# Ledger of designs, part 184: VH-VL binders against NAD kinase (nadK)

Target 1, 268 residues: NAD kinase (nadK), of Syntrophomonas wolfei subsp. wolfei (q0aze0)
Amino acid sequence: MKIILVNNRFKENTEKKAQEIAGQLSALNVEVIIDNGLDEPYAGTVDFIMVLGGDGTMLRAARRYGQRAIPVLGVNMGTVGFLSNIEINELAEYLPLILREEYSLEARMMLEVAVFQQQSLLTRVFCLNELLLRSNSPRMLSFALEISGQKLEPYRGDGLIVSTTTGSTAYSLSAGGPIADPQLDAFIVTPVASHIINKRPLVVSPEREISLHLLEEREAIIGIDGQIKMDFGAENRVLIKRAPHPLLMVNLKAKPFFTSIDRSLQRQ

## First folded at step 13 (VH-VL)

Design BB32 (from Y14 with heavy chain Y106P; framework fv_oberotatug)
Fold by ESMFold2-Fast, scan of step 13:
Structure BB32 (fold): chain C 268 residues (1-268), chain A 123 residues (1-123), chain B 107 residues (1-107)
Amino acid sequence: as target 1 above (268 residues)
Amino acid sequence: EVQLVESGGGLVKPGGSLRLSCAASGFTFSNAWMSWVRQAPGKGLEWVGRIKSKIDGGTTDYAAPVQGRFTISRDDSKNTLYLQMNSLKTEDTAVYYCTTHPRYGPFLAFDIWGQGTLVTVSS
Amino acid sequence: DVQMTQSPSSLSASVGDRVTITCRASQSISRYLSWYQQRPGKAPNLLIYKASNLESGVPSRFSGSGSGTDFTLTISTLQPEDFATYYCQQSYDRPWTFGQGTKVEIK
């Protein structure tokens, strides 16, 4: 059995902990590949991905490996997040079940983001939470939103978020978007500080294609999962689709989404 | 309400075949791992086999005494679990229970049980 | 196979008694152990999962403890409806295996 162990080298002592876990797995005849985010994604085949860290580390793992239809387990090493299933101190208890494939999978939709210059593809990335289009200056953006070829009236404001249902509790929530059941597949389209008072969040079919481009020359960026930034100008357009494969998240124990989000919101 | 109802049991001769059905209602059957557990008259419980949900791979596992003779399948459109029993032996005489596992996690606590259906293998 | 052995195989008790049933695994199974109750002529019902977690709807007089190889089911104050056969079951490794059962009968 071959496992990728994904860690966040910038969190306290996670590199040391990753080496300890790799040693434990090797003692059980498991081949371990450590991914600390510095190199390109491991290109070989693997049976399982174990993510050591918080939600940010899981987002990176999802972008790197989420399209390969490989089980991904989030193991929390600090503050409890939404994307981890077990705590690090529970790993020894669950390890035999992981090795015997005694776990449930939960499919989480992902976005495919393609950025073009004219008709030329510049880059294609995948993400678990959202794409953010935002102004990179004090000036508001004027931009066009098309949904499956239907042109909406122009937007004026600081930007727009196109989110998965998993991302509904991330930046989309902060911008006024709805909380969505992550078991549903849908795009959530949430305006950021719209100058037009009646621009509301939209919930649309995941079969639709969403296109964005600027109507005026402005400095803007595209943000992916709050971790990747790309310049976006009037010569660019972005096309957003549901990714071909969902992220397959491992559930070793029940994690009640609605009670967890309810408790989180009470503290805000 | 949550319910499992087995059917298809009866008297069958050694070497014969029988197909059991288990109709599920009151929960999302397509997400559930399903097992068959049997109990010979006056004896204890014996796990026969299981089938995972399709999202979890749809794989089947069997206890050694039935491997190669029994096949577990499911029809999610009908919320029905099946047990195809071939090459039946007198030792297969038992009440057969349909049961479910928790939807999340592999603790395989059998939390929902049907009433059982009796299979008697006798000449 | 992981072998599960219960002790005792049967016991006689009176209403109000404290009843203790033990279950031993042939190898360490961590806490992957469930307890079931089966009343005569009825299907089993889940009492305890993960060694010590009480199933929803099960009376608080039932409790479970243990880890590794040794497990205990306790009924603190036996009621008339508790006269039944009790089974432990490991879910650590396939095939899933049950203990032979402990029959709790009226004294």
Scores: ipSAE 0.454, ipTM 0.717, lowest interface PAE 2.4, mean pLDDT 89

Design BB33 (from Y14 with heavy chain Y106W; framework fv_oberotatug)
Fold by ESMFold2-Fast, scan of step 13:
Structure BB33 (fold): chain C 268 residues (1-268), chain A 123 residues (1-123), chain B 107 residues (1-107)
Amino acid sequence: as target 1 above (268 residues)
Amino acid sequence: EVQLVESGGGLVKPGGSLRLSCAASGFTFSNAWMSWVRQAPGKGLEWVGRIKSKIDGGTTDYAAPVQGRFTISRDDSKNTLYLQMNSLKTEDTAVYYCTTHPRYGWFLAFDIWGQGTLVTVSS
Amino acid sequence: DVQMTQSPSSLSASVGDRVTITCRASQSISRYLSWYQQRPGKAPNLLIYKASNLESGVPSRFSGSGSGTDFTLTISTLQPEDFATYYCQQSYDRPWTFGQGTKVEIK
């Protein structure tokens, strides 16, 4: 069995813990690849991915490996978040279940984001939470949104978020979007500080294609999962669709999503 | 009401075949991992095999005494679990129970049980 | 296979007694152990999972303890409905295996 351990190199505790876990797994005849984010993603076949860290580390793992249909387990290192299933101090007890494949899988949709310059594809990336289009200056954007060929009236404001249901509790929530059951597949389209009265968040079928382009020359950026930033101008367009494969998240214990989010909202 | 109901048991001769069914109701069957556990008359419990939910890969695992002879399958549209028993031996005589494992949860316990169906293999 | 051995194989007790049943695994199974109750002519019922966690709806007089190779089930104050056969089961490694059972009988 081969396992990738994904950790954050900028947190000393996680690097040390990754080495300790790698040693334990090697003693059990498991081959371990450590991915601390510095190099290109491991290209070989693997059986399991263990993410040591918070939601940010999970988002990076999802972008790097989410399209390979490999089970991914989030192991929390003491930060708050929604994408981890177990805590690091629980790992030793759950390890036999991991090695014997005694776990359930939860499919989480991902976005496929293709950015074009005129007719040329510049980049194609995948993400778990959202794409954000936003102004990179105090100036408002004017932009066009098309959903499966249907051209909506122009948007004017600071930007737009196209989110998965997993991303509904991330930036989309901050911008006024709905909280969605992550078991559902849907795009959530949430305006950011719209100048036009009655531009509301939209919940649309995951089978639809969403395209965005600027109607005026402005300084803007595209953000992916809050981690990747790309310049976006009037010569660019972005096409968003459901990624070919969902992220396969490992559940070793029940994750009480609704009670967790309800508790969080009552205290904030 | 959460319920599992086994059927299809009966008397068969050694070398014969028999198909057991387990009808599930009151819970989301398609999410459940299902096992067959048997109990010979006056004896203890013996795990026969397991099938995972289709979402979790739909894989099957069997105890050594039945490997190659028994096949577990499921029909999620009918909320029904099956056990196809081939090349039956006298030592397969037992009450056969269908059981569930929680899909979400770190414990692998048999939490829901049917009432069982008797299979007698005798000449 | 991981072998599970229970002791005693049977015991006689009176209502109100404290009953302890022991289960031993042939190798370390961490806390991957469950306890079941089987009334005569009935299907088994889950009592305890993960060595010490009481299943919902099970009376608090039942408790489990142990880790590794040695486990116990305790009934603090035996009730008439507790006369049954009790089984331990390991879920550490396939094939999952049960103990031979402990029959709790009326004195």
Scores: ipSAE 0.574, ipTM 0.796, lowest interface PAE 2.0, mean pLDDT 89

Design BB34 (from Y14 with heavy chain Y106K; framework fv_oberotatug)
Fold by ESMFold2-Fast, scan of step 13:
Structure BB34 (fold): chain C 268 residues (1-268), chain A 123 residues (1-123), chain B 107 residues (1-107)
Amino acid sequence: as target 1 above (268 residues)
Amino acid sequence: EVQLVESGGGLVKPGGSLRLSCAASGFTFSNAWMSWVRQAPGKGLEWVGRIKSKIDGGTTDYAAPVQGRFTISRDDSKNTLYLQMNSLKTEDTAVYYCTTHPRYGKFLAFDIWGQGTLVTVSS
Amino acid sequence: DVQMTQSPSSLSASVGDRVTITCRASQSISRYLSWYQQRPGKAPNLLIYKASNLESGVPSRFSGSGSGTDFTLTISTLQPEDFATYYCQQSYDRPWTFGQGTKVEIK
């Protein structure tokens, strides 16, 4: 069996823990590949991915490996999050279930984001939470949103979020978007500080294609899962589709999504 | 009320075939992982095989003595689990129990059991 | 396969007695062990899962302990309905295997 351990090299405690876990797995005749984010994603065949860290590390793992239909387990390292299933101090107890494939899988949709410059593809990335278009200056944006060829009235404001249902509790929530059941497939389109009084979040079929472009030259950026930033100008267009494959998340424990989010919101 | 009811047991000659059914009620069958466990007369329990829920892939696993001869399947629309037994041998004589185990939380313990159905393989 | 051996194979006891049944695995199984009770003519019932967790509805006189290779089921104060056969089961590795059983009989 071959397992990728995904960790954050820049956090000393997670790097050390990854090495310790790799040693334990090797003693059980498991081949371990450590991915600390510095190199290109491992291209070989693997059976399982363990993500050691918080939600940010899981988002990176999903972008690197989410399209390969490999089971991905989030192991929490101390920060509270929504994308981990077990705590690090529980890992030894659950290892037999992992190694014998005695677990449930939950499919989570992902976004495919293609950025064009004029008519040429500039880049293609996948993400688990959202794409954010936002102003990178004090000036608000004027931009066009098109859904499956249907052109909406222009937007004016600080930006727009196109989110998966998993991302509904991330930046989209902060911008006024709805909380969505992550087992549903849908795009959530949430305006950021719109100057148009009746612009509302939209819930859109995942079969649709969403496109965005600027109507005026402005300094703007595209953000991916809050981790990747790209300059975005009037010569650029972005196309957003449902990714070909969902992320396959491993559940070793029941995950009470609605009670968890309800408690989080009550305590704010 | 939560129930599992096995049926289809009986007498069969060595080399014969038999199909067992297990009717489930009182819980969400489509989410359950299901196993067959057998018990020869006066002997202990022996796990036969398991089928996962369709949501979790619907995969099957079998104990070595029945691998290639027995097939487990399920019909979620009828809340029914099946065990197709082919090439039966005298050592397959046993009471066959239908049982559930939770997907998580109980470390694959069998928490709900049927009353069993007797299969006798004799010449 | 992981072999499960129970001790004793049978014992005689009186109502009110403390009964201890032991289960040994041929290799370490962590805490992947369950205990079942089978009354005469009935299907097995789950008593304990994950070595020491009491199943809902099971009387508190039942308790489990152990990890690795050695496990114990204890009945603190035997009741008339406890005369039955008890089985341990490992779920560490497939095929899942049961002990041979321990029959608790009336003295």
Scores: ipSAE 0.700, ipTM 0.868, lowest interface PAE 1.3, mean pLDDT 91

Design BB35 (from Y14 with heavy chain Y106E; framework fv_oberotatug)
Fold by ESMFold2-Fast, scan of step 13:
Structure BB35 (fold): chain C 268 residues (1-268), chain A 123 residues (1-123), chain B 107 residues (1-107)
Amino acid sequence: as target 1 above (268 residues)
Amino acid sequence: EVQLVESGGGLVKPGGSLRLSCAASGFTFSNAWMSWVRQAPGKGLEWVGRIKSKIDGGTTDYAAPVQGRFTISRDDSKNTLYLQMNSLKTEDTAVYYCTTHPRYGEFLAFDIWGQGTLVTVSS
Amino acid sequence: DVQMTQSPSSLSASVGDRVTITCRASQSISRYLSWYQQRPGKAPNLLIYKASNLESGVPSRFSGSGSGTDFTLTISTLQPEDFATYYCQQSYDRPWTFGQGTKVEIK
């Protein structure tokens, strides 16, 4: 059995734990590949991905490996997270189940984001939570949103978030978007500080294609899962679709979504 | 109302074949892991095999006595589980129960059971 | 295969009695053990999972304990509906295996 162990080298505790766990897995005749985010993703075949850390580390793992249909387990390292299933101190108890493939998979939709300059494709990335379009200056943006070829009235404001249902509890929530059941497939389109008071968050079919472009030249950026940042100008266009494959998240124990989010919101 | 109903049992001669069905209702069948468990007259319970949900890989596992002879399959559009039994032997005589597992591997317990269907293999 | 052995194979008891039955695994199975009740002519029903967790809807007079190789099911105050056969089952390793059963009969 071959396992990729994803960690964050910039967090000292996480790197140390990754080495300890790699040693434990090797003692059980499991081949371990460590991915600390610096190098290219491992290109060979693997059976399982174990993510050590918080939600940020899981988001990186999803972008690197989420389209390969490999089971991904989030292991929490001490901070509250929404994407982990077990705590680090529970790992030893669950290892036999992992090695025997005695776990459930939860499919989480992902976004496919394609950025164009005029007619030329600049980049294509996948993400688990959201794409954020935002102003990079004090001036608000003026931009166009199209949903499956339907042109909406122009937006004016600080930006827009296009989110998966998994991302409903991330930046979209902060901008006033709804909390969505992550078992649903849908895009959540949430305005950021819109000047137009009647611009509400939209929940749309995952079969829709969403496109964005600026109507006036402004300094803007697009952000992917809060981790990738790209300049975005009037010559640019973004096309957002449901990614071809969902992320396959591992559940070793029940984690009731609604009571978990309710408790988290009360603690804020 | 959560319910599992088996059908297809009956009398069959050694070497024969029989197909059992299990109709599920009241829960999301497509997400469930399903097993067959049998019980010979006056004897204890014996696990026959398991099929995972499609999203969990759709894999099948069998107990040694039936491996190569029995096949478990599912039709999620009909909410139905099947057990195809080939090359039947007299020792396959039993009540066959359809049962489901919780979706999480931590608790591999059979939580919902059908009423059973009797299979008699005799000349 | 992991072999499961129950003790006793049968016992006689009266309503109100405390009943204890045991289950022994041929190798350590951690806490991956469930207990089932089967009334005559009926399908089994789940009582306890993961050695000590009571299934929803099961009366609190039922309890389970143990880890490794030795497990116990206890009925604190036997009721008329509790006269049945009880089975343990390990879910540590495939194939899943059951004990031979313990029949609880009226004295």
Scores: ipSAE 0.542, ipTM 0.763, lowest interface PAE 1.8, mean pLDDT 89

Design BB36 (from BB1 with heavy chain G106S; framework fv_oberotatug)
Fold by ESMFold2-Fast, scan of step 13:
Structure BB36 (fold): chain C 268 residues (1-268), chain A 123 residues (1-123), chain B 107 residues (1-107)
Amino acid sequence: as target 1 above (268 residues)
Amino acid sequence: EVQLVESGGGLVKPGGSLRLSCAASGFTFSNAWMSWVRQAPGKGLEWVGRIKSKIDGGTTDYAAPVQGRFTISRDDSKNTLYLQMNSLKTEDTAVYYCTTHPRYKSFLAFDIWGQGTLVTVSS
Amino acid sequence: DVQMTQSPSSLSASVGDRVTITCRASQSISRYLSWYQQRPGKAPNLLIYKASNLESGVPSRFSGSGSGTDFTLTISTLQPEDFATYYCQQSYDRPWTFGQGTKVEIK
């Protein structure tokens, strides 16, 4: 069995723990590849991906490996999050189940984001939570939103978020979007500080294509999962659609989504 | 009401074949891992085999005594689990239970059981 | 295969007694053990999973303990409906294997 360990080398305890776990796995005749984010993603065949860290590390792993249909397990290293399934101190207990493939999988939709400059493809990326379009200056944006070729009335404001259901508890929530059952596949389209009073969040079919472009020359940024930033101007267009493959998340124990989010919301 | 109901048991001669069915209701069958467990008259429990949900790969696993002779399958549209038994032997005589594994429990256990169906292999 | 051995194979008890049943694995199975109750003519019923977790709807008089190779099921204050056969089962490695059973009979 070959396992990728994804960690953040710049976190002191995470790097040490990753080396420790790699040693334990090697002693069990498991081949281990460590991905600390500095090199290109491992291109070879692997059987399992173990993510050591918080939600941020999982988002990076999803972008690097999420389209490969490989089971991905989130192991929490101290910062409680929504994307981890077990704690680091539980790993030894669950390792036999991992090695014997005695676990369930949960499919989580991902976004495919394609950014164009005029008619030319500039970049193509995948993400688990959301794409954010926002102003890069104190000036608000004026922009067009199209859903499956249907042109909506222009938007004016700070920006827009296009989110997966997994991303409904991330930036979309902060901008006034709904909490979505992560078992559902849908796009959530949430305006950011709209100057048009009746612009509401939209929940749309994951089979639709969403496009965005600026109506006025402004300095703007496209943000992906809060980790990748790209400049966006009036000559750019972004196309968002459902990624070809969902992220396959490993469940070794029950995770009560609704009771967990309800407690979090009551404390906010 | 959460329920499993087995059917298809009966008397069969050695070397014969028989197909068991298990009808599920009251839960999302398509998400469940399903097993067959048997119990010979007056004896203990013996695991026969398992089938995973389609999302988890839909793979099957069998105990050595039945490997190559028994086949487990499922029809999620009908909420039904099947056990096809071929080349039956007298030692296959038992009450056959269908049971479900809780998909999200860390240590797999058999939490929902049917009432069982008796298979008698005798000449 | 992982062999599961129960002790005793049978015991006689009275209502109100404290009953202890043990289960030993042929190799370490961590906490991958469940306990089942089977009343005469009925299907098995899950009592305990993960060595010590009580299944919902099961009376609090039942408890489980242990890890590695040695496990115990305890019934405090035995009730009339508890006269049954009890089985342990490991889910550490396939094939899943059961103990031979412990019959709890009326004294």
Scores: ipSAE 0.457, ipTM 0.741, lowest interface PAE 2.8, mean pLDDT 89

Design BB38 (from BB1 with heavy chain G106N; framework fv_oberotatug)
Fold by ESMFold2-Fast, scan of step 13:
Structure BB38 (fold): chain C 268 residues (1-268), chain A 123 residues (1-123), chain B 107 residues (1-107)
Amino acid sequence: as target 1 above (268 residues)
Amino acid sequence: EVQLVESGGGLVKPGGSLRLSCAASGFTFSNAWMSWVRQAPGKGLEWVGRIKSKIDGGTTDYAAPVQGRFTISRDDSKNTLYLQMNSLKTEDTAVYYCTTHPRYKNFLAFDIWGQGTLVTVSS
Amino acid sequence: DVQMTQSPSSLSASVGDRVTITCRASQSISRYLSWYQQRPGKAPNLLIYKASNLESGVPSRFSGSGSGTDFTLTISTLQPEDFATYYCQQSYDRPWTFGQGTKVEIK
């Protein structure tokens, strides 16, 4: 068995724990590859991915490996999050189940984001939570939103979020979007500080294609999962669609989504 | 109402074949891992085998006494689990229970059980 | 294979009694143990999973404890409907195996 351990090199406790766990797995005749974010994603065949850290580390793992149909387990290191299934102090107890493949999988849809300049593809990225289009200056954006060939009335405001249901509790929530059951497949389209008062969040079929482009020359950026940032100008267009493969998340125990989100929203 | 109903049991001669069915209702069958557990008259429980949901790989596992003779399959469109029993032996005589462990709750425990169907292997 | 041994094989008790059943695994199984109740002529029903977690709808008089190799099921105040056979089951390693059963009979 070959396992990738994904950790955050900038969190010293996760790096030390990753080395400790790698040693334990090697003693059990498991080949371990450590991905701390510095190198290119491991290109060889892999049986399992273990993510050590918070939701941010899981988002990076999903972008790097989510399209490969490999089981991914989130192991929490002591911060509250939505993408982990077990705590680090539970890992020893669940490790035999992991090695015997005694776990269930939950499919989470991902976004495929393609950025163009004219007719030329500049980049193609996958993500688990969302794409954010936002102004990079005090001036509001004027932009066009098209859904499956249907051209909506122009948007004016600070930006727009196109989110998965998994991303409904991330940036989309902060911008006034709905909380969605992660078992559903849907795009959530949430305006950011729209100047047009009747622009509401939309929940649309994941089979739709969404495109965005600026109607006026402005300083704007697109953000992916809050971790990747790219400049976006009037010469650019972005196309968003459902990624070919979902992320396969490992469940070793029940995770009560609705009670977890309810508690999180009432914190402090 | 959550329910599992087995059918197909009966009397069969050694070397014969029999197919058991288990009809599921009241829960999302396609998400469940399903097992067969048997109980010989007056004896304890014995796990026969299981099948995972399709998203979890749809793989099957069997206890050694039935490996190569029994086959577990499922039809998610009909919410039905099957046990194909070939080359039956007298020691296969038992009540056969269909069981499930729904994902994310207690998938390592058998939480929903059918009423069982009796299989008698005798000449 | 992991072998499960229950003690006692049978016991006689009266309504209101405290009943204790033990289960021993041939090797450490962490907390991957469940307890089932089987009333005469009925299918088994789950009482406890992962050694100490009470299944939804099961009366609070049932409790489980233990880890590793030694496990206990306790019925704090026996009721008439509790006269049944009880089985432990390990889910640590395949094949999953059951104890031989403990029959709780009316005194």
Scores: ipSAE 0.488, ipTM 0.747, lowest interface PAE 2.3, mean pLDDT 89

Design BB39 (from BB1 with heavy chain G106T; framework fv_oberotatug)
Fold by ESMFold2-Fast, scan of step 13:
Structure BB39 (fold): chain C 268 residues (1-268), chain A 123 residues (1-123), chain B 107 residues (1-107)
Amino acid sequence: as target 1 above (268 residues)
Amino acid sequence: EVQLVESGGGLVKPGGSLRLSCAASGFTFSNAWMSWVRQAPGKGLEWVGRIKSKIDGGTTDYAAPVQGRFTISRDDSKNTLYLQMNSLKTEDTAVYYCTTHPRYKTFLAFDIWGQGTLVTVSS
Amino acid sequence: DVQMTQSPSSLSASVGDRVTITCRASQSISRYLSWYQQRPGKAPNLLIYKASNLESGVPSRFSGSGSGTDFTLTISTLQPEDFATYYCQQSYDRPWTFGQGTKVEIK
C-alpha cells in the first residue's frame, strides 16, 4: 500500500508530526510519500492520501490529486475546519480501519476552470471551492455571464463567484450566497458587490457550462480556492464546468456539517 | 419507522439452494452497508457476510464457513438485500437476520436488525 | 481470527441488582467493541458501540467500559425487561466475531 502524506510545512511542528506518522506507516510496510508543496505532485500510483492540516491544505491536495479517484482523508491538526474527518490524536485508533479499507467515501464535485486568450487555452485547473472573478482596482467591472448558451444581462460590480456546494461556506458565503448541503451537486453563482441593480445568487445544475468575459478593459483577476491568482483582461474568457471526477473524501466517523456551520455562524 | 423484513426461509434438503430477501424501509438503503448474521437454534450469533454500498465500492466479504457457497447482493432500486445460499449443509440451519452498519457509527456496529427468517437444512 | 470470550455463560440476578458481564478479546482490538441484548424470541438490539457509547434510546442504566483486550458491560439497576442474553462483538478485524453470550436469568 502507498500513501501520500500532504502537510503544511508552515504550521508549527507539522513537519515533525508528518515524519513521525511516516515512520509508523513504514513500520507497517506502507510506502509513504511526503508532499509539502515544494515539488510537483507525485506522478506514480497511489492508494490513499492523508492530509495533515486545515482546510487550506485539503484544497491544495484536491487541486493536485482530486481528479485521480484516490481516497483522501482530512486529519485535523488542531484548527477549526470543514474538510477534515478525524483529529490527529485519533489517527492511531483509526489506522487499522484505513489499512483494511473499512471506511465510506463521499463524492464532492469539483470545478474544471479553463482560461483562454482568444481561442488559445492558457491554463486548465481544478478546484474544490470556487472561482472568483474580481476587480484588481477601485473601478467596477463590466462583464458578461453566459450559462449554457444563455446570455444574461451584463453585470456591473466588483466581481462574481462560481462555487461548488463544498465552497458554499467559503467566499460565496461572505458575498451573500446560500449555505448548501455539500452532498448536493450544483453551481452557486454569487455576485460580489454588484451595482445597485438587484442581482441574486443563482443555484444551477452542475451540467451547465458557465462562461465569463470582460465587456470593457479593466484590471481584474481570477482567483482559485483563494490560493491561485491569475490576471484577467478583456482578451480573456473563462469556461467553468463540472470536473470529470469528484474528490473522494474518506469518512471514518459521522460528519457534523450542519452543527459545524451553525457553531461557526454563532461565533460570528 | 426504520424497518428490515426478512423472507424466503424454509425447509431445504442438504445440497439444495435457497434465496433470502431483506426489504428495507425508513432510511436511505443505497447508502447503507448491510450484513447477514445467523443464529443456530439455541446457539449464539455468527456473522455470515457483508456488502458495502455501491458508492463505497459495492464489495462483499464472507465468513469462512460460507465462502464460495453464499452470495450477497443488493438491488437499491427495490431497497432489497439478498442472500443466495448454495450447497446447503445441515450446519447452515439457523435464523438469518439482515442488519445495517450505519455510516454515522463508522460501520462499527449492527444498528438495525430484522426479525429473522428460519432456514432448516434437513433430509 | 479474533476470538471473543464472554464470562459468565449465565448468571442469576434479582430486579435492582448491579450486573457486570465481561468480554475478552484474543488480541488487542482498541475500542472496537459493541454490546447487544437479545430478549427471548426476539432479534438482537444494539446497546453500546465503540466500547462505551450508549445507543440512542437505550436506558442510562447500561454502560460499557474497557479497551484493548478486556471489556465490561454493566447494568446498574436490573429491571424486569433486562432478563435477556447479552453478546459482545468485535469490529476491529474481519470476520466480525461475537462472544458466546451471557444469559441473565431470574434468581
Scores: ipSAE 0.373, ipTM 0.699, lowest interface PAE 3.1, mean pLDDT 89

